# VHH binders against q9y6x5, part 119

Target 1, 379 residues: q9y6x5
Amino acid sequence: LPPKLLLVSFDGFRADYLKNYEFPHLQNFIKEGVLVEHVKNVFITKTFPNHYSIVTGLYEESHGIVANSMYDAVTKKHFSDSNDKDPFWWNEAVPIWVTNQLQENRSSAAAMWPGTDVPIHDTISSYFMNYNSSVSFEERLNNITMWLNNSNPPVTFATLYWEEPDASGHKYGPEDKENMSRVLKKIDDLIGDLVQRLKMLGLWENLNVIITSDHGMTQCSQDRLINLDSCIDHSYYTLIDLSPVAAILPKINRTEVYNKLKNCSPHMNVYLKEDIPNRFYYQHNDRIQPIILVADEGWTIVLNESSQKLGDHGYDNSLPSMHPFLAAHGPAFHKGYKHSTINIVDIYPMMCHILGLKPHPNNGTFGHTKCLLVDQWCI
Key: E = the ipSAE of ESMFold2; O = the ipSAE of OpenDDE; V2 = 0.75 times the mean of E and O plus 0.25 times the DockQ between their complexes.

## First folded at step 3 (VHH)

Design t14 (framework vhh_surovatamig_d1; at its last look DockQ between E and O 0.02; V2 from the best seeds 0.00; counts 0 for: pae E 24.1 > 2, placed apart)
Fold by ESMFold2, look of step 5:
Structure t14 (fold): chain B 379 residues (1-379), chain A 126 residues (1-126)
Amino acid sequence: as target 1 above (379 residues)
Amino acid sequence: EVQLVESGGGLVQPGGSLRLSCAASGFTFSSYAMSWVRQAPGKGLEWVATIKQEGSEKDYVDSVKGRFTISRDNAKKSLYLQMNSLRAEDTAVYYCATRYEVTYKSGDWTVTFDYRGQGTLVTVSS
């Protein structure tokens, strides 16, 4: 019988939260499995792009979800986190749940992972929940475990998405120890509930579970604002996305817009599309706008002086504050092994290996994750 | 059209060295991870090494670790393989490839790639 895999994301779970806060349930999960201490994610370090990179193994320029807010000039289509259902945006790649459920005697299930309620290549997850942030973690978990235990053809790949600690990280900032301790304790309790439920249902011994995240979080401040209106009249460009990576579509000559912006702040890099650093792998898609502005860590691009964000993400993917972690447990994984770092795109070929799937062309390297797996020789 | 052209193969004695080159054209070279794969006479393709787009992340099959070094020059759209301490079992046609696939359906490795050139023959023999 094919192995089973549950992929869980806690949005915005910064890697160093593991060192700075108490996680008795997650630490026990790690002790019985594997840990990757830092996962280098993809630029820009936003939610939709990085969740799609996990399940496709592709950089954002290759899978086409290049931001949480996008514009396509040819079709005149807009994408946002509240307007994300058009398959047009998702069809530049094939996510792992599509490949999985097209195999003989296999199904896929999803509890709100980005894209799982979209018919990508006319194929939607076999079992899924429409996105609704009001649905509790317990209800998401109940549906996932019911599908894993009671479906024909059997569910062999399942996803589970939760909005914390990202939502609280934006609200309080990662440096607010009091509030973040409360939030992270609740998340650890949810991980404990997850493990206990899998044990009670007889799934724990034969199910592979990955617990990971899409990005981290950095502290913001009212003292670290970049006011675009001080540098350029808003009428000279269309703003596709604002902070911390602004996407600028010029209404006037592109060079003139660039020149007005390039010296706006020493805390912001301004790139013409062709000058975006190659290490970002963020150039070769029409959805990437002609000019992007990249704020320094902890700086916020605004159109006025105020901001209500105390934490944010989306910055340069070389920043440790942007990096999540990965933990895993199950028959495919070693016990008690810790690994320093992988790239987020490496998760996809590892998952394909575990499930016995032929990966689509991708940017991941299976060799980077070999040491996590019991069927591979390492060290 | 997409082209990959391998060169630098030849006959060499065991313990010798060769440097393979691959010239790329017809696509944005810096956007792709690049691989070397090889095919011994009468055998299937074997993945040898991969290098990521910026050149800092490299990986090798265990049988060549410490002997082979992959590198790239994105400005020249070129991929290289430095092969040292060559052994008879390294005899193969070597191919430059991008976006290779590895199939694990039965726990066995099958190497598939999107693009490859005509290959360059490396013969290690006395």
Scores: ipSAE 0.000, ipTM 0.101, lowest interface PAE 24.1, mean pLDDT 88
Fold by ESMFold2-Fast, scan of step 3:
Structure t14 (fold): chain B 379 residues (1-379), chain A 126 residues (1-126)
Amino acid sequence: as target 1 above (379 residues)
Amino acid sequence: EVQLVESGGGLVQPGGSLRLSCAASGFTFSSYAMSWVRQAPGKGLEWVATIKQEGSEKDYVDSVKGRFTISRDNAKKSLYLQMNSLRAEDTAVYYCATRYEVTYKSGDWTVTFDYRGQGTLVTVSS
């Protein structure tokens, strides 16, 4: 009986939503499982980088997905939400589904987790869905559960990605109690549907399920804008990524660009690449640009226009507002155990242990997740 | 081929009223959410109000809420902004714009303003 694991992500699920809103289905899941109240994610606190860190156990500078918009200075290639399928971008690490498929001829299944529709080291998930935001949670769940029951070699690792509450967090902001309550209730109902479907299909008792997220969300405002056009003319640089972390590729001398930016706003830190704080682990990759601008929490960098975003993420990973949570249930996990904090890179070696896989070298520490697991000594 | 033509701007004293109009052509007006955006002297582009396709759902920036009313006439392919109790800070060039909400693969969400007209100047002074 090889262990099986389903990894579920609700994009942008801020940890403290659990304290401010009611989640009856998630609370029932946690009661018979484990809860990690805060997961300290990697910098930049963005979707593609953190989703790839979860499945590789690596900092962004090590796995190579350093932002949602990237430029590689060596190859001159560009990466974006609409141009993300070149394996070049994903090949600096080996995600868990690749390792899972290459050890003991196991299968992996994926419903839209970032990177799963891309061949990485010539390996693509055994079963996958090409990304399409119009596909319902129900259809993604139906495909995953079908593949968990009807695969040869058996599916032992499956992923399921959902875009909410991130999209609504951006649109309404996390402080909009009325709209966020509606969105989060719908997510809780989806968690109820997930558990019910797994029970109905006879999967629940033998499947390990992790529910987590990649980052949180903070409130933004039209009163907290940094207009980059007031600092520097567009002729001096190429903009690779804008907000809240701007990636600047100088068209002139780097020092001249830096001097134009460094004193432009009291709500933005300007770093030459070599001066980026070591605690970010965001320096040693060709895809990290020569100058990085980091806005203070809740501040939005704009190009001479207002922003419609009332919520955003990407900010300093020490901020609690940027932290997601992790909940888990299954034969590998204790029941009714609550843990305060782990690092997002710790999820990967924990998942490898559950699946009996040999992890690739990674930045996670297995000891940080030991207390969650029934087969480990927690003292 | 998409064209938006704004009109109705002018000079008005504080507390006064103006009604802005936008005539749309070259696209299926009734299929799009529409917005008014403005640019004050020395400031960036600021969103003012949005109206959804059917005209039932409206949203406003806080500074104009209760003073401005956005409306549309899909049969006439026209967008309107009724501005009451005008303040000096309302001084700006006003543009009508087609509004798109985009959710990206990364879960990121943004608003794109597609093709806008030449604008109409509103000056609120003594």
Scores: ipSAE 0.406, ipTM 0.689, lowest interface PAE 2.4, mean pLDDT 92
Fold by OpenDDE, second read of step 4:
Structure t14 (fold): chain B 379 residues (1-379), chain A 126 residues (1-126)
Amino acid sequence: as target 1 above (379 residues)
Amino acid sequence: EVQLVESGGGLVQPGGSLRLSCAASGFTFSSYAMSWVRQAPGKGLEWVATIKQEGSEKDYVDSVKGRFTISRDNAKKSLYLQMNSLRAEDTAVYYCATRYEVTYKSGDWTVTFDYRGQGTLVTVSS
């Protein structure tokens, strides 16, 4: 039988939540599998970009999903959470569910993973759910497990996405121990439901399962605001993305806009596109706007509006608060092994290896995950 | 020319009720989601509620849930906000606005302020 892999994402699950809160179900999952304590994600540390990096192994500049909100100046197209179904945005890369279907004549399944309800390279997941935040985890899980168990050709790769604890992190802030404890308890219970469901269906022993996340969460405050209106008139630019990384499209001379913004706040770095630090791998794409503003950790870029978020993400990807974790269980993985750190782009070549797929060119390093795998030498 | 004209504001005691209205003109009202936003003295602009084009989908800021009700009449090109159980902290200038959308996909929301009225003042005081 071909190997099977289920990739699960709990959005905004900061890595250190594992150290600061109790997760009985997740800990049991880890005990019987592997844990990567910290995953260095890609810049910017936002949902769509990082989820697409997981399944392509590419930096954002390479796969073309460079933010949750994007604008293409040539086509005049916009990308956003509510407008993400145009293949134009996704076709700069080949995600693993497409590779899985095209290389091995297998089926893929998806429950609301970003990009899975869009035909990419004229290929859409054999089974998928249109994104709907109102659909319960249970319903998503039921569909995924049904497809894993009863499909022809067999589903060998599946994705499952859930919006928590990100939404609550935004609402309460990660430092709200009372509310976040409740939220994270619920997440752990969902993991328990997942494991129980797999066991009930007889999938647990043969299915490889990865539980991970796209980014963490940092605490924000009304006392840490950067108001752009204090620095530049709104008529001089178009705002493509706001906080904590603002994408600025000048309506006047770029240099003039830059000069108005460069000293706007000591808690914000202003970059011309060509001056964006190389370590971000966030330069070589036309969808990156001419000027980027990057707020310091915990600072919020605002216009003349009040922020409703007590937590946020999207900051420098070197910050521990932005890092998620990765746990895995199944025949491909060791039992009771913990690893310190990998890059988020390393997940793709690992998944390809598990599934027996030839990876597309990617930025991941397979060597970084060898110690997690039973068929590899840990060097 | 796009016009949004708010009305119905006034002075009310805590626990009281007000109904705000917004008259829209100059655009296809039924094609746009509509929102109420407010600005309290000394504070920034705050989102209050949004209603989608067809009127079946509504969303509220947490602080007003259960107390405020947004509605619309596309035939009359009107937006409404029924405010019950008013509190002192509800004191603000209330504006109707076009295409303010809150999407909870990954916990994010989008602000698109195309047009906003001149506002109507609501004062909640004993």
Scores: ipSAE 0.030, ipTM 0.382, lowest interface PAE 5.2, mean pLDDT 92
ESMFold2 (binder alone), look of step 5: mean pLDDT 79; pTM 0.785
OpenDDE, look of step 5: ipSAE 0.000; ipTM 0.211

Design t15 (framework vhh_5j56_2)
Fold by ESMFold2-Fast, scan of step 3:
Structure t15 (fold): chain B 379 residues (1-379), chain A 130 residues (1-130)
Amino acid sequence: as target 1 above (379 residues)
Amino acid sequence: QVQLVESGGGLVQPGGSLRLSCVASGFTLSKYSSYAIGWFRQAPGKEREGLSSISWSGGGSTSYSDSVKGRFTISRDNAKNTVYLQMNSLKPEDTAVYYCAAETGYDFWRPLTESEYTYWGQGTQVTVSS
């Protein structure tokens, strides 16, 4: 029967958590599979952008989900609500579940992966759950495993999203060892539940499973705030996104707004859109605003207020604190292999190969993931 | 600055109903921003739990916690700058201090997550007991 793949994301799972905490269930998963120690994500290092990069293999400027809060200058539409089901925001790319359904007469299933409850190019995941953060991991797992086992045409691509450890990383900060230890142990237990459920249903031996994440987390502090109200009056601009990457839409001359911002804080870089570093691949899209502010790691941009967040992400994607990991197990993967680093955009062409799909043009390099796969030459 | 004032709490018997109101002031809408109002509760000795959220901008998209889905309904009146939480079929387990919270639309992804919200009301006590 056709190969099957389950893609699981634990939001905000910083790669170096693996070195600082014990994960017995994840370690058992890895023992008979593969581990990529660091995944270099795309800029900005936020949930929606990186989740869409995983399933499209594209940089944010190419797939169009350039932030969790966006404004499109051409159409004058605004996006900042996870319940906004307008396909406009997602239509600049073709995610793997759409390709899976259109190329091979196969089904896809989704438990809350960003974009899966939206019709993209007139195609919605065959089975899906509307996004609701309060739905338990167990309910998401029950639906996914039911769809993997009982669907006609067969579900060959399934995805499962979980909000932790990101929510707790924001609340406690990644340096709170007591609270993070508790949270991460619970996640490891959920991985144990996942593996046990797949074994009980007879799916484990023939299913490819990828466990990954979209970004990491860094420690923030009330002592590391940048008050944007001290830099510029609100009458001069519209704020599209705030922290740690602020998206500024000028109401007056762009140069005047830039001049008011450029020297306001030593802990923030101010870029005109055309001056954004090329290595970010964050320039060529109408949803990227004329002025972008990038805070230094651990600094929070605020509007004359305190920040409640003790952890955050969105920072420079070269920072190891922003990197997630990838672990995988199944018939496509080697056993007991450890790899140092891949790019997050490399996951898409690897997944297309496993499923036998022709990838859409993308920014990933299949060669970077060859050493993970049993049907490929590594050297 | 954003200010939130809750009202409508009180004592009710199991199976009863209450409507909570949250009046918001001090934020100015911009054409390109969005924001949300969320309802949270905290029982003694427990962490704060997200219950429901409504977006202030656009069509008023809603979210609900599994523990209250089908029993609680969130709604908004933008002209009155007010969000309501209609609570039906109340249970003793619903006893808590109820808070409304606001996030002013900047990088807001998870409407039932406490750390997403910047501004908080003082809370209103709901007690479900005979």
Scores: ipSAE 0.031, ipTM 0.503, lowest interface PAE 7.2, mean pLDDT 88

Design t2 (framework vhh_surovatamig_d1)
Fold by ESMFold2-Fast, scan of step 3:
Structure t2 (fold): chain B 379 residues (1-379), chain A 125 residues (1-125)
Amino acid sequence: as target 1 above (379 residues)
Amino acid sequence: EVQLVESGGGLVQPGGSLRLSCAASGFTFSDYAMSWVRQAPGKGLEWVATIKQSGSETDYVDSVKGRFTISRDNAKKSLYLQMNSLRAEDTAVYYCARKLYRWGSPLYRPEFDYRGQGTLVTVSS
């Protein structure tokens, strides 16, 4: 009886892959649902930050997951493999599964979505899997569908995360048609498996399903490198994050470090924290470092090395190459409707509406997504 | 301060073997995936191999698969590269590198936040 929602992410699924490759299963899903062609993600266009923005509706400076590598200037804590499950990093926001469990006394389920294996505000997803990249898509799907079908109290919100096509996008680059075609065909087959299993279990007709991603991918090259070691000696700073957004913590006067960096490369912008463009919404958090370097699209910041990386993301969120898509199907959604663009922070208030939850204060605008929904007016 | 000190390089004949070692200090070694990267004369850095924090998983560049073995000893804070069936094309300065932490990132061609001074391997008759 209560509405149910399954949120699925395929990491690094660039929006224009939909136009350049064949997706028969995804196209069948879209035909009887909705498609948003571009989702404008948050800056920086990285995995952890954008996945947390989807489920909180907040910019990175507000939810506190500001990068995949972080340093907190106030507490002196460093985000690493040894402490990525420390609630400290995640507690600056309330993700939707926590709200779902606390407001409506319902269950949540999670297969590998970032943050779901962490107790946030003393609340962990009712059912979850500890993050492990070696666990197959099939095993994740088996657990999620079991929890959606057989839980008491009912699972009303479920998440499923998959690492591709991001891993292959980095390895081959998005312009490698042969390798990317193979990878994307496998993803389409996984979407077919997902739909088939939901139908077989009798869940398909009454379940709302969102398929989306956190960012896109752009082509990199050995001809587009910025050697940071040629700009500044390592003894002058601590490196918190490298490419394509470098986070610099000065060991000497900040102005001296800035002056050594500011004219180093025509393919990199250097910002003092206070000068970071307002449109990025990337300034008001202690985990954002005093100096941020932003490489131009397709340029890689390196430390006296060649990059083996053929694709990357993290670049300016105004770039279409950084944008994912959103497709959805279910009783809450129109059939055969196409929408051009939404902001990634708009997904959270839309999901709260579908589930009947009161959203926490957020940066999304419900009006941007209302035309996707059957119970809303779109004049 | 993070320090990585490589050793074990030298001159070896084609078909020979060498074992490289890297001594780590200034950080919790067992918290980081570790890599070997190399730089041939006049070329940029090439990723060679990566090993996961516990040593449970490894990955290699195709040209060294079956010839090179990466391993680690967390108690000794040491990383190793066993190089067998060496070829002239393996001539390079070999660097121990600490993998930049990124959630969900693969072991294949990772980013690095620190690299040692290197040890020269010359494969020549």
Scores: ipSAE 0.012, ipTM 0.425, lowest interface PAE 8.7, mean pLDDT 90

Design t3 (framework vhh_surovatamig_d1)
Fold by ESMFold2-Fast, scan of step 3:
Structure t3 (fold): chain B 379 residues (1-379), chain A 125 residues (1-125)
Amino acid sequence: as target 1 above (379 residues)
Amino acid sequence: EVQLVESGGGLVQPGGSLRLSCAASGFTFSDYAMSWVRQAPGKGLEWVATIKQSGSETDYVDSVKGRFTISRDNAKKSLYLQMNSLRAEDTAVYYCARKLYYWGEPLYRPEFDYRGQGTLVTVSS
């Protein structure tokens, strides 16, 4: 029987939430599985980029989903809701569901994971749901479990995406213990529902399940705003993305725009594209704009306005507040093992190993995840 | 170039209703999520509601849920806010705002790159 894997993402699940709140269902899952306490994500620490990095094992400059809002300088295309299903945006990499369907002649299933409703290299997930945030977790779970049990060729790779706790993290901020406690308890209950459903359907013992996230969350404040309008007139540039990483496309000389921005605030770094720090792996792609502004943790870039959001992400990927965790359970994984840190790009080659797939060239290192797996030697 | 023109504001009694409209021009309206934001006298901007590009998904600030409905007509390049059961606390200048596209991010996000000149709503006996 071929190995099976379900990859679950709870958007914006900051790693240290595990230490500050009670998760009885998640802790029962971990007790019989593995926990990676921190996953170092890719820069920019945003939803679309990191979800695509998980399933391709590539940095953003290599897979092409460089932000949640993008402009491609070569083709003059803008990434928007009306064209987010254009394969153009997704074709710079080969995600694991495509590899799964092409190498092993197996099926893939998807409930809302970014990119799964798009034909990438002429291959779309065998079973999928078009993205719609109003669809309940229960409906997503019902479809995924139905497809895992009732498909031929068999579904061997399945994904499930959920928008919380990201939405509430933005609205309330991660320091609002009352509201975050309520939200995180609901997520833990959803994890309990997931495990119960898999047990009832006879899937639990033979299915590998990974629960992870794309990024964390940091506290923002009305006292920590950077007003871009105080630095530069709108006539000098086109704004591609705003906060906390602003993507600036100059309408005039690039150096003149850079000079107007360079000393505007002590709480942001201003980079010409070629000067972006190498450690970000965020430089070699036409969708990365000529000037990038990077706000310090907890600072929000605004256009002459107050921000109502109390939490945000997108900041430097070295910040622990930007890190998610990874928990896993199943026949491929040890029981009761805890690991400190992996890179988010390491998840892809690990998943390929579990499924018996040959990975496409990627930025992950299989050695970083070996200690999680029962069929690998670990010192 | 980009223009957003609000209309429909006015004086209304508590418990009454108003419908705000916003006419957009100078950009591809269907490519952008749209928001209504408001500013009460002497206070900062407060996000009220957002509608996704396709019109199928909406989000609201808690104080207006069940009372306000945001909608759009992409063919007419127009945004609307139906306001029911109005309260004195709803008194504000209401602005139509163009959102930056962020898939997977909450629709309540107050980030926008353009807003109109506003329309005043006064709820008073």
Scores: ipSAE 0.023, ipTM 0.503, lowest interface PAE 7.0, mean pLDDT 90

Design t4 (framework vhh_7uia_1)
Fold by ESMFold2-Fast, scan of step 3:
Structure t4 (fold): chain B 379 residues (1-379), chain A 126 residues (1-126)
Amino acid sequence: as target 1 above (379 residues)
Amino acid sequence: QLQLVETGGGLVKPGGSLRLSCVVSGFTFSKYAMAWVRQAPGKELEWVSSISTSGSYTYYEDSVKGRFTISTDNAKNTLYLQMSSLKPEDTAVYYCAKERFYRIGSDWYSTEFDYWGQGTQVTVSS
């Protein structure tokens, strides 16, 4: 039987939610599968960058999706919803669905994973849904399971993306126990629906399923704002991205802009591009701006205005609040195994191994995930 | 030179429907992502919905999904919000706004609108 894999993302699912709330359906999934308690994501800890890192195994400076808002200094293009389907933005890497379709002559299917509705290296996911947040989880699941059962060539790699708990994390903040409890219970119910649907369709026993996320969430406050307009006049720079990592393109001398910013707030770090810490792996790409501002956890950079966000992400990837988890079940995975930590870039070479694909050069280390797999020697 | 003018608000009973319109002038409408945001009495601003520059992609706050529909008519430079099954909790001043940055997935950028209209009042009461 050819190996099959379904990769599921619940956006913004902070790892320690598993310790603070009850997840009966997810716990049943883990009991017969594996759990990685923390996944160390890539910097910056944002949705598009980390979703693309999961499927390419690359740091953001290498795959080119360096933020949710971008400017390319060489081509002078601005990333926006009018050109987010331009392959230019996505062509610096080869995601796993493209490799799956080209190496094995197999099909891929996608319910709204970032990049799957874009032709990348002239290859688009065989089956896909254009992004639309109003489409229910049930409709996404119905399409994915239909494609897994009714495709020729067979669908061997499928993805499913869901916006929660990220949307509620932003609106209520992760410390709102009442609202977050309701949202997380609904997500657990959706996991129950997913497992039940796969069992009813005869897919469960032969399908590898990974449930993961791109980042966590931290609490923000009106008491923790950094007003950029109090530091520097807007005429001196073009703002490419704002918070919690501001991307600054100077209109005057770079050193003059840096000098106006460097002592503005004790709650953000100001970096010239070449001074960005090596541990971030966030330097070697034309889409990374000449000056980057990094806010401290829970601080929001604003332009002479209040922020309505009670939760946010994008912060330093060393912060546990920014980390998601990974759970998996299927014939490739051990049963009842718990692992402490992997890097988010390690997911790609593991998935390539499961599917029998030759991975493109990547920043992941297969050895970090081998203990999860039945066909690998863990010691 | 940029101007946004909202209309279509009013008093409606719970369960009722309203259609809000925002006429845009001073820029090429189809080049910008547009949003509806609201402010209830004594509350903070809340993002409601956004629509992409192409009109192909729409985004909604969870509490309004299935009840509200955002749309555009590029020939008329007009943004719409069709509201159905209205609740007292929907009572607010509704503003149309021009997006400053691209909205990705569920990332919420209520502070990243670079232009706002004057607003239109929606009151849901019996």
Scores: ipSAE 0.014, ipTM 0.452, lowest interface PAE 6.7, mean pLDDT 89

